# VH-VL binders against q8ka87r5to149: the designs that were tried, part 2

Target 1, 145 residues: q8ka87r5to149
Amino acid sequence: PNKFTVKAQEALQAASMLASSKQNQQIEPEHLLSVMLGDHDNIACQIARKLETPVDTLLSVVDREIDRIPKVTGASATGQYISSDLGKVFDTALKEAEQLKDEYISSEHLFIAMSEAGVKVSKLLKDAGIDRNAILKVLTSFRGS
Short names: E, the ipSAE of ESMFold2; O, the ipSAE of OpenDDE; V2, 0.75 times the mean of E and O plus 0.25 times the DockQ between their complexes.

## First folded at step 1 (VH-VL)

Design D12 (framework fv_diridavumab; at its last look DockQ between E and O 0.56; V2 from the best seeds 0.00; counts 0 for: pae E 6.8 > 2)
Fold by ESMFold2-Fast, scan of step 1:
Structure D12 (fold): chain C 145 residues (1-145), chain A 119 residues (1-119), chain B 111 residues (1-111)
Amino acid sequence: as target 1 above (145 residues)
Amino acid sequence: EVQLVESGAEVKKPGSSVKVSCKASGGTFSSYAISWVRQAPGQGPEWMGGIIPIFGTAKYAPKFQGRVTITADDFAGTVYMELSSLRSEDTAMYYCARGGYRLYYMDVWGKGTTVTVSS
Amino acid sequence: QSVLTQPPSVSAAPGQKVTISCSGSSSNIGNNYVSWYQQLPGTAPKLLIYDNNKRPSGIPDRFSGSKSGTSATLGITGLQTGDEANYYCGTWDSSLSAGYVFGGGTKLTVL
């Protein structure tokens, strides 16, 4: 698959908007994780809650990491681009979708990818008890997923 | 196998604007960055800017900031580049090119659209 | 001209080897992946090398890339007449006011 679901596209657009509001020139995995966990209708938030993860605590940690990202201000800043780390998340999500034989890259693939890509949020998620096996176990229990 | 199909050649007067389209055939743009690269006769390629359609954000080369606009059609798989305040120096071949979801390289290129600016 | 410097031309005979250099700075080549593009007369550029040293599917192993510090090199072995073209390096420039940048190009003549 080389397409994203509408829900995944909405999350990515929200991550871009969050990065802009924080004056971050690059969109990072932290931005994406924050918007996905902050959206009660997002499968990532639902999975975290099923795993009994303290989502508010995890969000606080993620938001603190976002606050550490360098800010760029003024007319000298020219647009946004994705970070190398977010690119790794996308590469991993594509592989996860292919392994699951899914036509689209969805929010659950992005969530799995964030735990597996070996970036800063991967450690945060694993420290919170969220990894590929835990996510897949919850996904298997969802009706219609 | 993905191909990029650009709109047809344009002849424009100085001071006008031109809008070129780029459509994906056999694939989509939503998971890729799309760049616009121009090449004047006898010169090398020059990056104008790019967009990651899934984020709805564009980045422009400083030389073109303020007179280039790159947009994407949300569902049709089409990306547009509009260049305003045209000068004779803007006469060039204009390419759209696809990178991965990163703007690190361009792996698929359109055949190019000729834009001629003359009085 | 270009922020990435390439020799304007290089020449060699069929079967020989050539190398084409590309020099930049810490904000571009020094910190980012380098790509190489081949442009035959009258055609769009074609990706030869990405991520410093990787080949896309369909590109023969006669083409190779490498990067050291702020410089990159394209190597072509077993030269063929069909290799006669312009070659451009490219990379992302991480300075806040830049973007993707190309080298000035090298014209390869196969004599």
Scores: ipSAE 0.015, ipTM 0.582, lowest interface PAE 6.1, mean pLDDT 83
Fold by ESMFold2, look of step 2:
Structure D12 (fold): chain C 145 residues (1-145), chain A 119 residues (1-119), chain B 111 residues (1-111)
Amino acid sequence: as target 1 above (145 residues)
Amino acid sequence: EVQLVESGAEVKKPGSSVKVSCKASGGTFSSYAISWVRQAPGQGPEWMGGIIPIFGTAKYAPKFQGRVTITADDFAGTVYMELSSLRSEDTAMYYCARGGYRLYYMDVWGKGTTVTVSS
Amino acid sequence: QSVLTQPPSVSAAPGQKVTISCSGSSSNIGNNYVSWYQQLPGTAPKLLIYDNNKRPSGIPDRFSGSKSGTSATLGITGLQTGDEANYYCGTWDSSLSAGYVFGGGTKLTVL
């Protein structure tokens, strides 16, 4: 798959808007994780709550990391692009979609990828008990009885 | 199979602007990185800039910063490149190229379109 | 001058192996994925290698890529007359002076 679902695209656009509002030149996995966990209707938030993760605490840690990202202001700001780390998340999400034989990269694939890509938020998620196996177990309960 | 189609060849006068479009056959650009690359006769390719339309902003090569504007119409699957203050040195083949959801490589290239700057 | 340095030309006989080098810095090859492009006369560039060593669908395994430190290498085995082309490396440069950069190119001649 080379295309995101509508819900995944919405999360990516929200991440871009967050990065812009924080005056960040690069869109990082931290931005994506923050908007996904902060959206009550996002599957990532639902999974984390099902796993009994203290979502508000995790969000505060992620938002602290966002505040540490360098800011660019004034006329010198020219554009915004994805970071190398977000690229690693996308690569990992593509592998998950292929492994599951899905046509599109979904919010679920992005969430798994953030835990598995070996980027900074991966450690935050794993320390909170969120990894591939935990996420897949919850997803099975949502899709089946 | 995705194909990229640039708008037709253009002849422009020095000091004017050109706006080239790039459309993907059978889809949108929303999750793909789209780059503009030019190649003057007898020269290698030169990256001008790119955009990932879902993010809504573009990155430009320093050489073209201030003269190039790249925009996207996510719903129409169209990316535009406008180059201003044209000079004879801007005469080249202009390509749009797609590279998955990243600006790190370009796996699908358009056939290119010629922009000729002549008075 | 190109940020990425390639030899201007290489040559080898049909059936032989050739390598094409691409030398850069920590801000580009050292920390970013490298890609290779083939440009046959009169055509658009074509991706041969992405992510340092991966081949897109339709590229035969006689094309290979590798990366070590700030240098990358394209390998071509079993040379065919149809491989005669210009070859470019490309990568992101994270420094202030550039975005995506291509090497200066290498003309491969099959003698």
Scores: ipSAE 0.016, ipTM 0.614, lowest interface PAE 6.8, mean pLDDT 85
Fold by OpenDDE, look of step 2:
Structure D12 (fold): chain C 145 residues (1-145), chain A 119 residues (1-119), chain B 111 residues (1-111)
Amino acid sequence: as target 1 above (145 residues)
Amino acid sequence: EVQLVESGAEVKKPGSSVKVSCKASGGTFSSYAISWVRQAPGQGPEWMGGIIPIFGTAKYAPKFQGRVTITADDFAGTVYMELSSLRSEDTAMYYCARGGYRLYYMDVWGKGTTVTVSS
Amino acid sequence: QSVLTQPPSVSAAPGQKVTISCSGSSSNIGNNYVSWYQQLPGTAPKLLIYDNNKRPSGIPDRFSGSKSGTSATLGITGLQTGDEANYYCGTWDSSLSAGYVFGGGTKLTVL
């Protein structure tokens, strides 16, 4: 798969806008994680809550990390680019989609990827008890509901 | 196999503008990034800018900032590059190229569009 | 004058190995993935290596890439006459003037 689902695209767009609002030139995994966890309609948020993760606390930590990202003057939604770390997340998400035999890269894949890509947010998620196995377990339960 | 089809050769006067199009054979660019790279005769490739349609963001090389505009029509599966205030030094082969969403590489290239700027 | 520095030319006999270096800085090669391109006369550049050392489909394993610090290297083994071309490294530059940058290019001559 080489396409994102509509929901995934929306999350990515929101991440871009968040980065813009923070005057960050690079879109980081932290931006993506923040918007996903902050959206109750996003599967990542639903998964985290199902795992009984203190989402608000996690969001606070993520947002603090975002505040540490270097700022540039004149930063806007246009002219931003994907960071190396976010690229790693995307690469990992692609692999996850392929492994799960999905045609599109979804928010689920992105969430898994963020936990497994070996970037800073990966540690945050793992420290919160969120990893690939935990996510998949919840997804399985969602399918049965 | 995905192919990039560029618009035809252009001959322009100094001071004018040129708009080159790049169409994906597959219909859409999806999450891929599209870059514009030009190459003057006898020179190496020069990155002008790129766009990531999924984000709707375009990035330009400093050299061309303010003079180049890259836009995307994903419904039409087409990306455009407009270069204004043309000068003789802008004479070159202009390539569109598809690459990773990070703009880190370009794996599919168009055949190029020759733009000639002369009085 | 390019942001990334390459040797202007390299040469070797068929069957031999050649390496092409690409030197940059922390803001480009140091922090970002390097790509390599082959350009045959009269053709568009062709991607040989991406993400430092990955080969796209169809690229033979004779071509390899590596990265260390702020430098990258393209390796070509079993040199063939058809390998005679210009080779360019490229990467993203994360400086305030962020953008993709190419090396000055290396002309490979097969003797």
Scores: ipSAE 0.025, ipTM 0.657, lowest interface PAE 4.2, mean pLDDT 90
ESMFold2 (binder alone), look of step 2: mean pLDDT 89; pTM 0.927

Design D13 (framework fv_diridavumab; at its last look DockQ between E and O 0.57; V2 from the best seeds 0.00; counts 0 for: pae O 6.5 > 2)
Fold by ESMFold2, look of step 2:
Formats: structure tokens, C-alpha cells, sequence
Structure D13 (fold): chain C 145 residues (1-145), chain A 120 residues (1-120), chain B 111 residues (1-111)
């Protein structure tokens, strides 16, 4: 019950790389949301398109928030760690996986969790019409085909 | 139930190094982190560092930077901690502990610990 | 010297309640989740509380946690003689020399 799917692990690795490229020591939910929505093959991007969300606009807002995160350079910039907010997203994603009776934590559980964990990106997603019920409705239509 | 097992107790001379292994009974560490914590006799626990296999990175406590190296062999399901330039003050119980989600904020599973004794 | 300050000891009779405090700063308790660990004599530490106030499966609800500002509190009600142990708070310290820190510990004696 603590395992991520391969796709979820790849998204987390991409978020880590993005944080590094921005000189951020903490990996934030903003990093994860950016890499998930920026990947056209990610289920999060597919769901947002199905909901008619202007994905490029949402990405620009998220990227602006990432640019506001403090940068750490020099000798003190070693090592990365997960922010407490990203930890909240992970806890929420586990709860969603259990409610949906899934064995692994997947990209869609992470996307639901980002809307529901009560972190900054949760408000951004909800203002864009993306919440748990909207995501689950789209997922039901995918599974029903 | 998942259990963590450290390698056996060691007696070392000052100035040498020790390498302790940690293995999970269930196999792989790919979805969480392993921390190393030591506890000298009569004292509280002290975090030495940890490794987060998803990110391929290790983080070390400032006190141990330069003396500790933590590595993982995910195929073998084993994490290693090597402490160099041993001193008598390094005599302690050494634990490996699982940090759920790999954010190094809490340790939900602990090994039984292994003793490292540094004496002439 | 621990950056997280706990009282060195507390005591109470069976059936009573105790609280154990943990004081830190904005770089640790103030901005990060707090966990509590129980260490029974001769054993490894065991997680009691994570994310400030959540209990792992198998921990009875007579153990509780809370956090306010830069301080955290472990509460134990209905004390039993088996609760006699050392208790440690722990959290991430997010300063530039970042790392995990434990409190100095509190020895609970059940009289």
C-alpha cells in the first residue's frame, strides 16, 4: 500500500528534476502539478482537457508560483527533501487509492489529491473547475468505454 | 509484517570505518526512504542521515557530513551506512528506520538495532 | 543539547493522565510535522504519533498529539504500568543545515 505505479514514480522524478533546475531544495506540490499537466500523455492533462480547462493558462500560473519559491545555491544547496505540503498530497493520494480499491498509488490518485489536500495548488485547481467529483466523473467515463 | 534487519554487531578500532547493512524482509525500498539513527548508551536517538531511492539522493546530518556515506542497492533490497574515522564516542546502537513517502519526516518501522563498539 | 526541548521526566499513577511537551522553533516544529516515539526499556523506538496528531494503526486513542505554534504536546490518558518508557518528539529542521532532529527525551514513570 506504499507503492507508486511506474508512471507516478516518473512524475515524481520529473518534479525533483524541475525543483533542481529552479534551485529549490524542497519539492513542492507546484512542481508535481507542473510536470503532470505539462506532459500531454499524463492522465492529469487528459482529464483537464476533458473538463475544458485552459491548461496553458493554469500552467503559467503554476510556473509563476514556482518562480516565487526561494532559491538556494552554493555549498548549502546539497540534498533535496519533500515539503510538508507534498507529504499532505501523498497522504491524501493513499486515502484515494484505498477508497477506489486500487493496489498502487497512481497518477490519477495524485491528481485528485492535489485538488483535495488543502494546499495552495488545491485552490488553483478548484478555481479552474477541477475537484474530486469532476475528476472522478471524467475517470468513470474513461473506464466505461 | 515488514521488518528491517541490520547486519551483526561489530567491534572496531579508532580511526577505522564500519559499514552496516539494512535489509527489508519484504524486498525493495523503491517507494520509501531509509534513515540511519544511532543511540549512545543512556542517551536519546540521533539522526545520521537517510536515502530516498525515488530521487536517488542521500541527505546527511551536519554532524556526520564528511564521515558518513549512505547507499542503496534497490535490486538487493539493501541500504548501507558507512561511518569513517571512528572514535570512541561512536560507540552506540545503530538503527535503520523506514521513512514513509521518502520525505524524512517520521520513521514508522525500526530495525532492532546493531551495536558498534569502538575500542583499542 | 537538543534543539527540541522536553521535560526530562514526568510521573503519575495508573489511570491518570500526563502530557509531555516539546518546544522548538519556526524552522522545525513551526513549519514541519511533529512525530512522537515511545521507547520501552531494551527496545527500539516505536512510532506513536505522526503528522502532529495522527495515530498509526494499532496505537490506542488514549495516546494523542497536538501542535500549537512552535510547541507540540503528547497526551497519554488511562496510564498503565506498561506505558513506562522514554518518549521522544521528532521533526524536520528546515534551516540551511537541514536535517531530522529528536527531542532530548522524557522518562515517564508510572507510580
Amino acid sequence: as target 1 above (145 residues)
Amino acid sequence: EVQLVESGAEVKKPGSSVKVSCKASGGTFSSYAISWVRQAPGQGPEWMGGIIPIFGTAKYAPKFQGRVTITADDFAGTVYMELSSLRSEDTAMYYCARDRWGYLYYMDVWGKGTTVTVSS
Amino acid sequence: QSVLTQPPSVSAAPGQKVTISCSGSSSNIGNNYVSWYQQLPGTAPKLLIYDNNKRPSGIPDRFSGSKSGTSATLGITGLQTGDEANYYCGTWDSSLSAGYVFGGGTKLTVL
Scores: ipSAE 0.170, ipTM 0.697, lowest interface PAE 5.1, mean pLDDT 86
Fold by ESMFold2-Fast, scan of step 1:
Structure D13 (fold): chain C 145 residues (1-145), chain A 120 residues (1-120), chain B 111 residues (1-111)
Amino acid sequence: as target 1 above (145 residues)
Amino acid sequence: EVQLVESGAEVKKPGSSVKVSCKASGGTFSSYAISWVRQAPGQGPEWMGGIIPIFGTAKYAPKFQGRVTITADDFAGTVYMELSSLRSEDTAMYYCARDRWGYLYYMDVWGKGTTVTVSS
Amino acid sequence: QSVLTQPPSVSAAPGQKVTISCSGSSSNIGNNYVSWYQQLPGTAPKLLIYDNNKRPSGIPDRFSGSKSGTSATLGITGLQTGDEANYYCGTWDSSLSAGYVFGGGTKLTVL
């Protein structure tokens, strides 16, 4: 796949806005995870709830990690870019989508990728009981097949 | 199999601005980032900045902050780079290049370059 | 000077092996992926190596990359006259307010 679904694009834009509001120079997986978990219509939030994850608690932990990211002010804080860790998430999401023969990279691929890419949020998700197998199990129940 | 098609050569006077376009042929930029890289005669490449159309965000190299603006159309089929307050040292080949997966780590597809000559 | 240091030139005969070094710091090579670009006279740069050691489709396995600490190396085996070009390393640099940086370049001469 060469494209993100509209819902995934909206999540990415929200993540960029969140990073900017926090004066974070880089858009991190933490920003993306925060906006995805905070959106009740996002599949990531729905999957976490189906896994009986205390979403509000996990979101609090993620938001605390965001608050630990150094703030950049002045002339050096005039733009945004993607962190190396978020790049790893995107690379992993592409592989997940290709493996599933999906045309688009969607929110579920990003969520799986965050659990598997070996970045800080991957540990947070696994500590909360969320990994690829758990996500895929819930996805099959959502599809009904 | 996306190709990047850049606009034609420009000859500009000192103090003016130049705007170069980069169009995706065979695809769109919505899932990618686009960087602008210039190369002065006899010199190596120099990164000017990039844009991630999906985020609506751009980042500029410190040397060019305040003089360069990188934008994309609403569908992200075309990306633009505008450089203002031109001086003779801005005479160079200007390339657009695609960063894979919407992050600014490497450039896998390059345009053929647009020559910009600044002369009086 | 350039933030990433490369030797200005290297020379070898056809069929031989050559290595090109790229030295940086923790803010660039040490914390980020390294790419290598080949530029033939009169052409745009072409990606040879990305993510330290991966080749894009269509790049011969004669080209290889590696990274150790704050340095990266491009290896070229079985040199051909068509390999005569300028070679540039590149990576992201946090110390420059997060901008992409290129090495100064290495001119490879095959005679």
Scores: ipSAE 0.245, ipTM 0.715, lowest interface PAE 3.9, mean pLDDT 85
Fold by OpenDDE, look of step 2:
Structure D13 (fold): chain C 145 residues (1-145), chain A 120 residues (1-120), chain B 111 residues (1-111)
Amino acid sequence: as target 1 above (145 residues)
Amino acid sequence: EVQLVESGAEVKKPGSSVKVSCKASGGTFSSYAISWVRQAPGQGPEWMGGIIPIFGTAKYAPKFQGRVTITADDFAGTVYMELSSLRSEDTAMYYCARDRWGYLYYMDVWGKGTTVTVSS
Amino acid sequence: QSVLTQPPSVSAAPGQKVTISCSGSSSNIGNNYVSWYQQLPGTAPKLLIYDNNKRPSGIPDRFSGSKSGTSATLGITGLQTGDEANYYCGTWDSSLSAGYVFGGGTKLTVL
C-alpha cells in the first residue's frame, strides 16, 4: 500500500513536474522543498511561516540550487527518477512517521526529514532555523496540545 | 517481509513476444521503483529498464529501447515486462527487483526470476 | 564490455580479508552511489552494500564498501566458505544513455 498521504503525493507529483520543467533527470529534495514552501496550503509552508522564517528568501535560495542542477536534453530528460538524496529523505520520513506512530508519511514528516536527512537542503533548513524540534513545536501548537 | 513473485517459465519462438509479471506480496509497489534485470547463462546481470508507479515513470536501457515495454497495475500490485521480437540471445533469467523508494540506485528485493527460452 | 570494470576473480583462505575493486567513470561511479550484490550459485543477486558504504539489515559487518573518485571497493573480512560467490558492483549512469549499470562481476573463491 501507498505510505504517503494524498497531500504528500501531490507534493511529490508537483516536485516531479518541477524537475521535468527544469530538465532535471532526477527529482531532488530541492524540488520537493520548493513546491512545498511555495504552496500556502502545504503544512511545510505554514510551519515555516509560523517559525517566522523568511520563506520567500529561503525559497529563492532553494530555487537557485535547483538552477545549478545539471540539465539533460532529449529523450534522457523524459521520465524523472527519485534521486538518492530524495530517497534518503524518504527513508528519514518513514522513520519519523514510525517514531510518531503515524500510519502514513505526510508533508510534515517529509519536512522534518528534509531538515534531518543530512542532505544539502538539510543545511539550508537548519541555517534558516528549521529543525526537527522547531517543526514539532509548531505542530504541537497547531494540534492544540 | 515483502516478496516479489514472478510469473512462470516461458518458451518462445524467435520473433514472438513474451510478457513476464512481477507481483508484490501483500499489496502494491507503492513508491518503489521496479526494475527488470536479466541474466544470460554464464553472464552477469543486465539492467533492462524500470518503472516508478507513483510517478508513472518508465525508463529503458538504450539496448532495449523500442523492444521492451514496462507497465504497472497499481490496483493489482503488479508490474509487467514485455519483450518483443525475441531472439535466441534473449534466452536468460529475467528478474524483477525493487528499491525501497524508487531511486533506482540499488535493488534490495529480488524475485526468484523467470526463465525465458527462445528457440526454434 | 561492462561499463564498470571488476577483476574477474579473487581468492583467499578462510579468515582472511579480500577486496574487490570496481572502476568506472565520472558519469557513473563519480557522480552516483554504488551498490554491491552477492550472487550465490543458482540464486538471485542479493544486495550487500548500498549508498557506497551502507549495509542492509541482515548483512554482517564483515562486508564493507567504500568509494573514492571513480572507483569503489568491496571489502570482506573474516572470509567464510559461504562467501564463495559472484560479486557485482552497480550504479546509475547519468550519461545521455542514462540507466543502471553493473560491473562484469568477480568470482570469489575461498581456498
Scores: ipSAE 0.016, ipTM 0.632, lowest interface PAE 6.5, mean pLDDT 89
ESMFold2 (binder alone), look of step 2: mean pLDDT 88; pTM 0.919

Design D14 (framework fv_diridavumab)
Fold by ESMFold2-Fast, scan of step 1:
Parts: sequence; structure tokens; C-alpha cells
Structure D14 (fold): chain C 145 residues (1-145), chain A 123 residues (1-123), chain B 111 residues (1-111)
Amino acid sequence: as target 1 above (145 residues)
Amino acid sequence: EVQLVESGAEVKKPGSSVKVSCKASGGTFSSYAISWVRQAPGQGPEWMGGIIPIFGTAKYAPKFQGRVTITADDFAGTVYMELSSLRSEDTAMYYCARDYTFYSGRYEYMDVWGKGTTVTVSS
Amino acid sequence: QSVLTQPPSVSAAPGQKVTISCSGSSSNIGNNYVSWYQQLPGTAPKLLIYDNNKRPSGIPDRFSGSKSGTSATLGITGLQTGDEANYYCGTWDSSLSAGYVFGGGTKLTVL
């Protein structure tokens, strides 16, 4: 797959806007995770709640990590780009989509990728009880419906 | 560090089409866009359009809308630019360049450039 | 009929300084960041300045940029013969026919 679903595209755009509002030059996995967990209609939020994760607490932790990202004075809508860590998440999401034989990269692939890419949010998710096996177990029930 | 490798020189007849490729070496397309810029002999550069490979979304300059098509195979693969209905005025060097845009409605700047592909449209 | 206007040429002696202007409108320079590109004969353009005044790694600090209103300038100090090249400004045009636009170019001659 070489394309994102509409829902995944919306999440990525919202992550870009969040990064801009925080004066962050790069879009990080933290921005994407915050947006996905903050959207009740996003499958990542639904999976986290199904796993009985305290989503509001996890969001608070993610927000603190975003606040630690260096700010660029004069940050603008022209000049933002994807961080190397978010790039790792995208590369991992592509592999996850291929393994699941999906034609698009969707929010669930991004969520699995965030837990597996070996970036800071991967540790945060695992500390919250969210890893690839837990996600796949819940995802299987959603896909079965 | 990422390098962009373009396909070789082309000589085409008027009315035909040309398809130029651009491959990422030392990285993937997952974290940036690719712009296509041409430069006719003795002229300045002219932006033709670009694509964000992770979305498959292309944006074209108005002058080339309807005659140019920009496509991407995948994140680690190749980006293509196809220009149809060739005329002698299309004789130019064609560059692909990495663009730090995340949103298809706005391209930012180009920091890594291919060496260019010469396209000659003979009469 | 470039929407960004640059002087066609500029010249100075080695060691001197020059400034190259780039003038646009509110839909391009006025609302977007400006970049500058250097093109040596027979080569692809090379990014010198992005986001109005930032230098990529490897670009010496004798190259600088600034923007005021709908105009931008590229400054080059300590001119060297190797700086002889064409210089182009570039930015996004946010008008209804949106696209990335380049200036007409300025040929710098180091005499």
C-alpha cells in the first residue's frame, strides 16, 4: 500500500496543526498519537479504551512530552515537515499493512507502528499496556464485525 | 543522506510523451514530498508540480495542468513525471527535488535535487 | 512575467558585499516563507536559504536572507569568484492558481 485512508489523512493533518500550535518545526509521533487518542471516532482511541487504558491520563503524559519538544521562534505553516521518528512510524505502518494484507495504511496500522517502531511513544504505549499483541487482539474483534 | 537518482536523457518526437523517474537512494519517500522543476536552456527554473508519496496526492502548476501527471509507486520506490503532447518548447532539463511539505495544498522548499534529466524534443 | 521580480544582474569585486532583491505580493512573499537557490553553470540549483533567513548545513554564514512585507533580500558578504552564479528566490503562491513560484533570477558577476 502506498496511500493512507481518509481517517488516517485527517489524523495526520490534525497532527500537523497541533505541531504548528505548539511551535514545533517537525511533526512527531507524539503529535499524531495525541490527535488519534483524542478522537473518540479513531480506532486507536477505541482500542485503548477496550484495553481499559486510562486514555485521559495517557493523553496528559503525551501532552507533557509534546511540551518538551523544542520550540522554534517564528514557526509558521510553511516549513513544517515529518520528523525522522515519525518517518520510522510510517515505514513500520507500511510493513504492518502489508502483513495484514490491507490495501491502505489506516489508523490501526499507524497505532501498531507507534507501539513497535522503537520511538519514544513506543515506550509510553507499552508502559500503558499497549503493544502489538494487545492491539491485534482487540483489532481482530473489530474486524470480525 | 538521501540522494535522488533520475532516469537518463530522452530524445522525443513532437506529439509524443516522456516519462522521467526519480528514485530515493539512502532513504525513503515516507517523510517528504517530491517536486518536479524544469529549466529550458538559458531560462530560469519552473515548478511543474509535486507529489506527497505517502498520500499519493499530486498538485500541478496551472500551466501544466492537463498535460503533466506525477505518480508514485510506494514509500521506498520511485516517483514519475509524465509530460504529454510534447513540443520543441518542452526541450529542457527536468529535475526532481525533495520538498519539506506535509500538505498537498502548499509546497515549501527544495533541499535535495537530482542531477537532472535532459529531454530534447526534435522536430 | 515572473510574479517574483529580481534585478537581472548584479556585480561586485572579490571581498565586497552585494544584496539581491526579490519582490512579490501578499499572496506569495507576503504570506509565505522565502527560499533562495544558487545555480552554478551546468549544475542543479542548490538551496542557500529557507524560511526567510535559515541556512542549510554546509552553507557559510556570509550568505543571509531577510524578508520585509512583500519583499525579500539575499545578502552575500566576502564575495569570492566561486559565487559567480545565477540566484533565484522562491516561495509558495497562495492565490487561486496556487503553485510554487521562482523569481526571474539574478546573474552575479564577480569582477
Scores: ipSAE 0.006, ipTM 0.558, lowest interface PAE 11.3, mean pLDDT 85

Design D16 (framework fv_diridavumab)
Fold by ESMFold2-Fast, scan of step 1:
Structure D16 (fold): chain C 145 residues (1-145), chain A 123 residues (1-123), chain B 111 residues (1-111)
Amino acid sequence: as target 1 above (145 residues)
Amino acid sequence: EVQLVESGAEVKKPGSSVKVSCKASGGTFSSYAISWVRQAPGQGPEWMGGIIPIFGTAKYAPKFQGRVTITADDFAGTVYMELSSLRSEDTAMYYCARTPYRIFLDSYYMDVWGKGTTVTVSS
Amino acid sequence: QSVLTQPPSVSAAPGQKVTISCSGSSSNIGNNYVSWYQQLPGTAPKLLIYDNNKRPSGIPDRFSGSKSGTSATLGITGLQTGDEANYYCGTWDSSLSAGYVFGGGTKLTVL
């Protein structure tokens, strides 16, 4: 029934709320990345800090890109309005989870997927020194998200 | 008008290291990637590597991987290039050059260049 | 050798037009934007063209760029004696040895 871990679901819910507050009709990978990096308890934030990424600087860049997303009246951030790019992130995350034989898609799978799915945030993350290999090196030192 | 100010000429012995600096005058590096490009006498320019100062992430050309280190001091607005294990063929003009940082574009070009730092490797 | 191929030299008289070619592959020119640089003797390179066909502020419109497939061209019309210089194309190479690459250069002689 449930494909995402509770922590991943909470991040997606926060991304939906962020998109709504910005009057964005679709939830983009930028929204998800912003909330994951902004949450000190999220493994994505912890990995970025361990890689010595300036998280506040990265967040500023992500937030500027969110501000450029077209605004709409009656914005919806629920399932039907998940962007095509976010859909690619989900598909990539599922493949990452399946390769690791994990039953659920967790925050770390989403973070790896954002760096690998070939969407706008993928270039941003790689420019910041964050890719699958860098994430996996840090991930081995963690027991949970 | 932004200028890139490079450190002064260097004369080094074979086997030593050299560290060249590049400082923005009239601006900062926050919106730019900074490249290091060298040019040996009578030769064309050769890209050594670059850094995105706000992230501290550097990328090196394969020829220089393991010998070159590019770092940024965002506090001072300065970028450095250190080349180790110097040989006579490292005698060249070393330029820093800036690239506008476009996170969602695959555009890479050098719009402002330093005047160059002469590095001579001799015994 | 250079990854991007340029003719070693071109020449023309003042007022004439010249074109300088730059040939690469799908991993560089084919997939990425091309820039062009002018280098006068004793000076640093100067950006002439970026993103295939755009001019920085201060570059006259007699300089133009174009790209088709894996090749790019720099055009110079109304040639002036001050245009005598070396010209280099440049682009990102996205192969497994990724990095910025320059062409071998073309020496333009104004007769």
Scores: ipSAE 0.005, ipTM 0.533, lowest interface PAE 13.3, mean pLDDT 84

Design D18 (framework fv_diridavumab)
Fold by ESMFold2-Fast, scan of step 1:
Structure D18 (fold): chain C 145 residues (1-145), chain A 123 residues (1-123), chain B 111 residues (1-111)
Amino acid sequence: as target 1 above (145 residues)
Amino acid sequence: EVQLVESGAEVKKPGSSVKVSCKASGGTFSSYAISWVRQAPGQGPEWMGGIIPIFGTAKYAPKFQGRVTITADDFAGTVYMELSSLRSEDTAMYYCARSEYFPRWGYYYMDVWGKGTTVTVSS
Amino acid sequence: QSVLTQPPSVSAAPGQKVTISCSGSSSNIGNNYVSWYQQLPGTAPKLLIYDNNKRPSGIPDRFSGSKSGTSATLGITGLQTGDEANYYCGTWDSSLSAGYVFGGGTKLTVL
């Protein structure tokens, strides 16, 4: 069995497609964050909105960072691989899922991981008021409501 | 339930190359990786390398680096393994297998296996 | 030679218990999950155990796994003639030669 929930798998697939459309050879945390925040049904978008984050403004900043990622053209453009930064996000997400005693890595674990992994999007999220403690408070309120 | 369907048996001359295909049937590769594992007559299995088809991330065992290439088609429906500069010691059964992958643990187990493709190298 | 060391053979009577060992190092078993595979003659390997001690659906509970330090063990209780096969351990090796590695295999004979 796959370690990711269906929703997390969908986000990863969308991130891969976004990277390809931007001619980026590596899939970066920026690609994943962009697709997660851009999907109203994604828990990451819902958490950001509950924290009163201006999601559209944050998305604009993330998209600007994606534009800075080097582009590749020609035959190598069809090949993709996971960046080292996205690898750090995955490792952090697995640890977050284990701490919460969750069987699968879900979108919320990926979102927490992006804020904590010490990559570029981590600073963007923290500057926007999104960190592990803020995310966990919102998740707790979803259960309590 | 997904099955892995491999291409047919091959007989090759020393110095040539062979390309074996592996196609998912009854499902997709999803975020799974695909490993290639060979087994020579009377010997245990030997991992050659793997790929995450949707990401194009490939890794090769050191013994095969420079001789093996693992690729996936544009829609991640088929994975290929090409082995070049064949010698008689490459005579083996070649399996593809669906693998779990994380950066921390690599390709750390294989749960669905193809039936294997026999490759014979002789002059 | 195999990166992971297993006894070449083990034998027991029907109904008995056997334990198959798999010995490695800190770069493989010591830091990574261990899996076990069963291979009947003429067939592909079949996953018996993953993540050290978990069974895929369809694998009976008489198969069990454990890991301690740089060693892992596969336990089989209530031996049946259909268990006669080769058994392989496997894990990721995180050393300079990173890759998946298999044990040399253990042939189980049910007498």
Scores: ipSAE 0.006, ipTM 0.535, lowest interface PAE 12.1, mean pLDDT 84

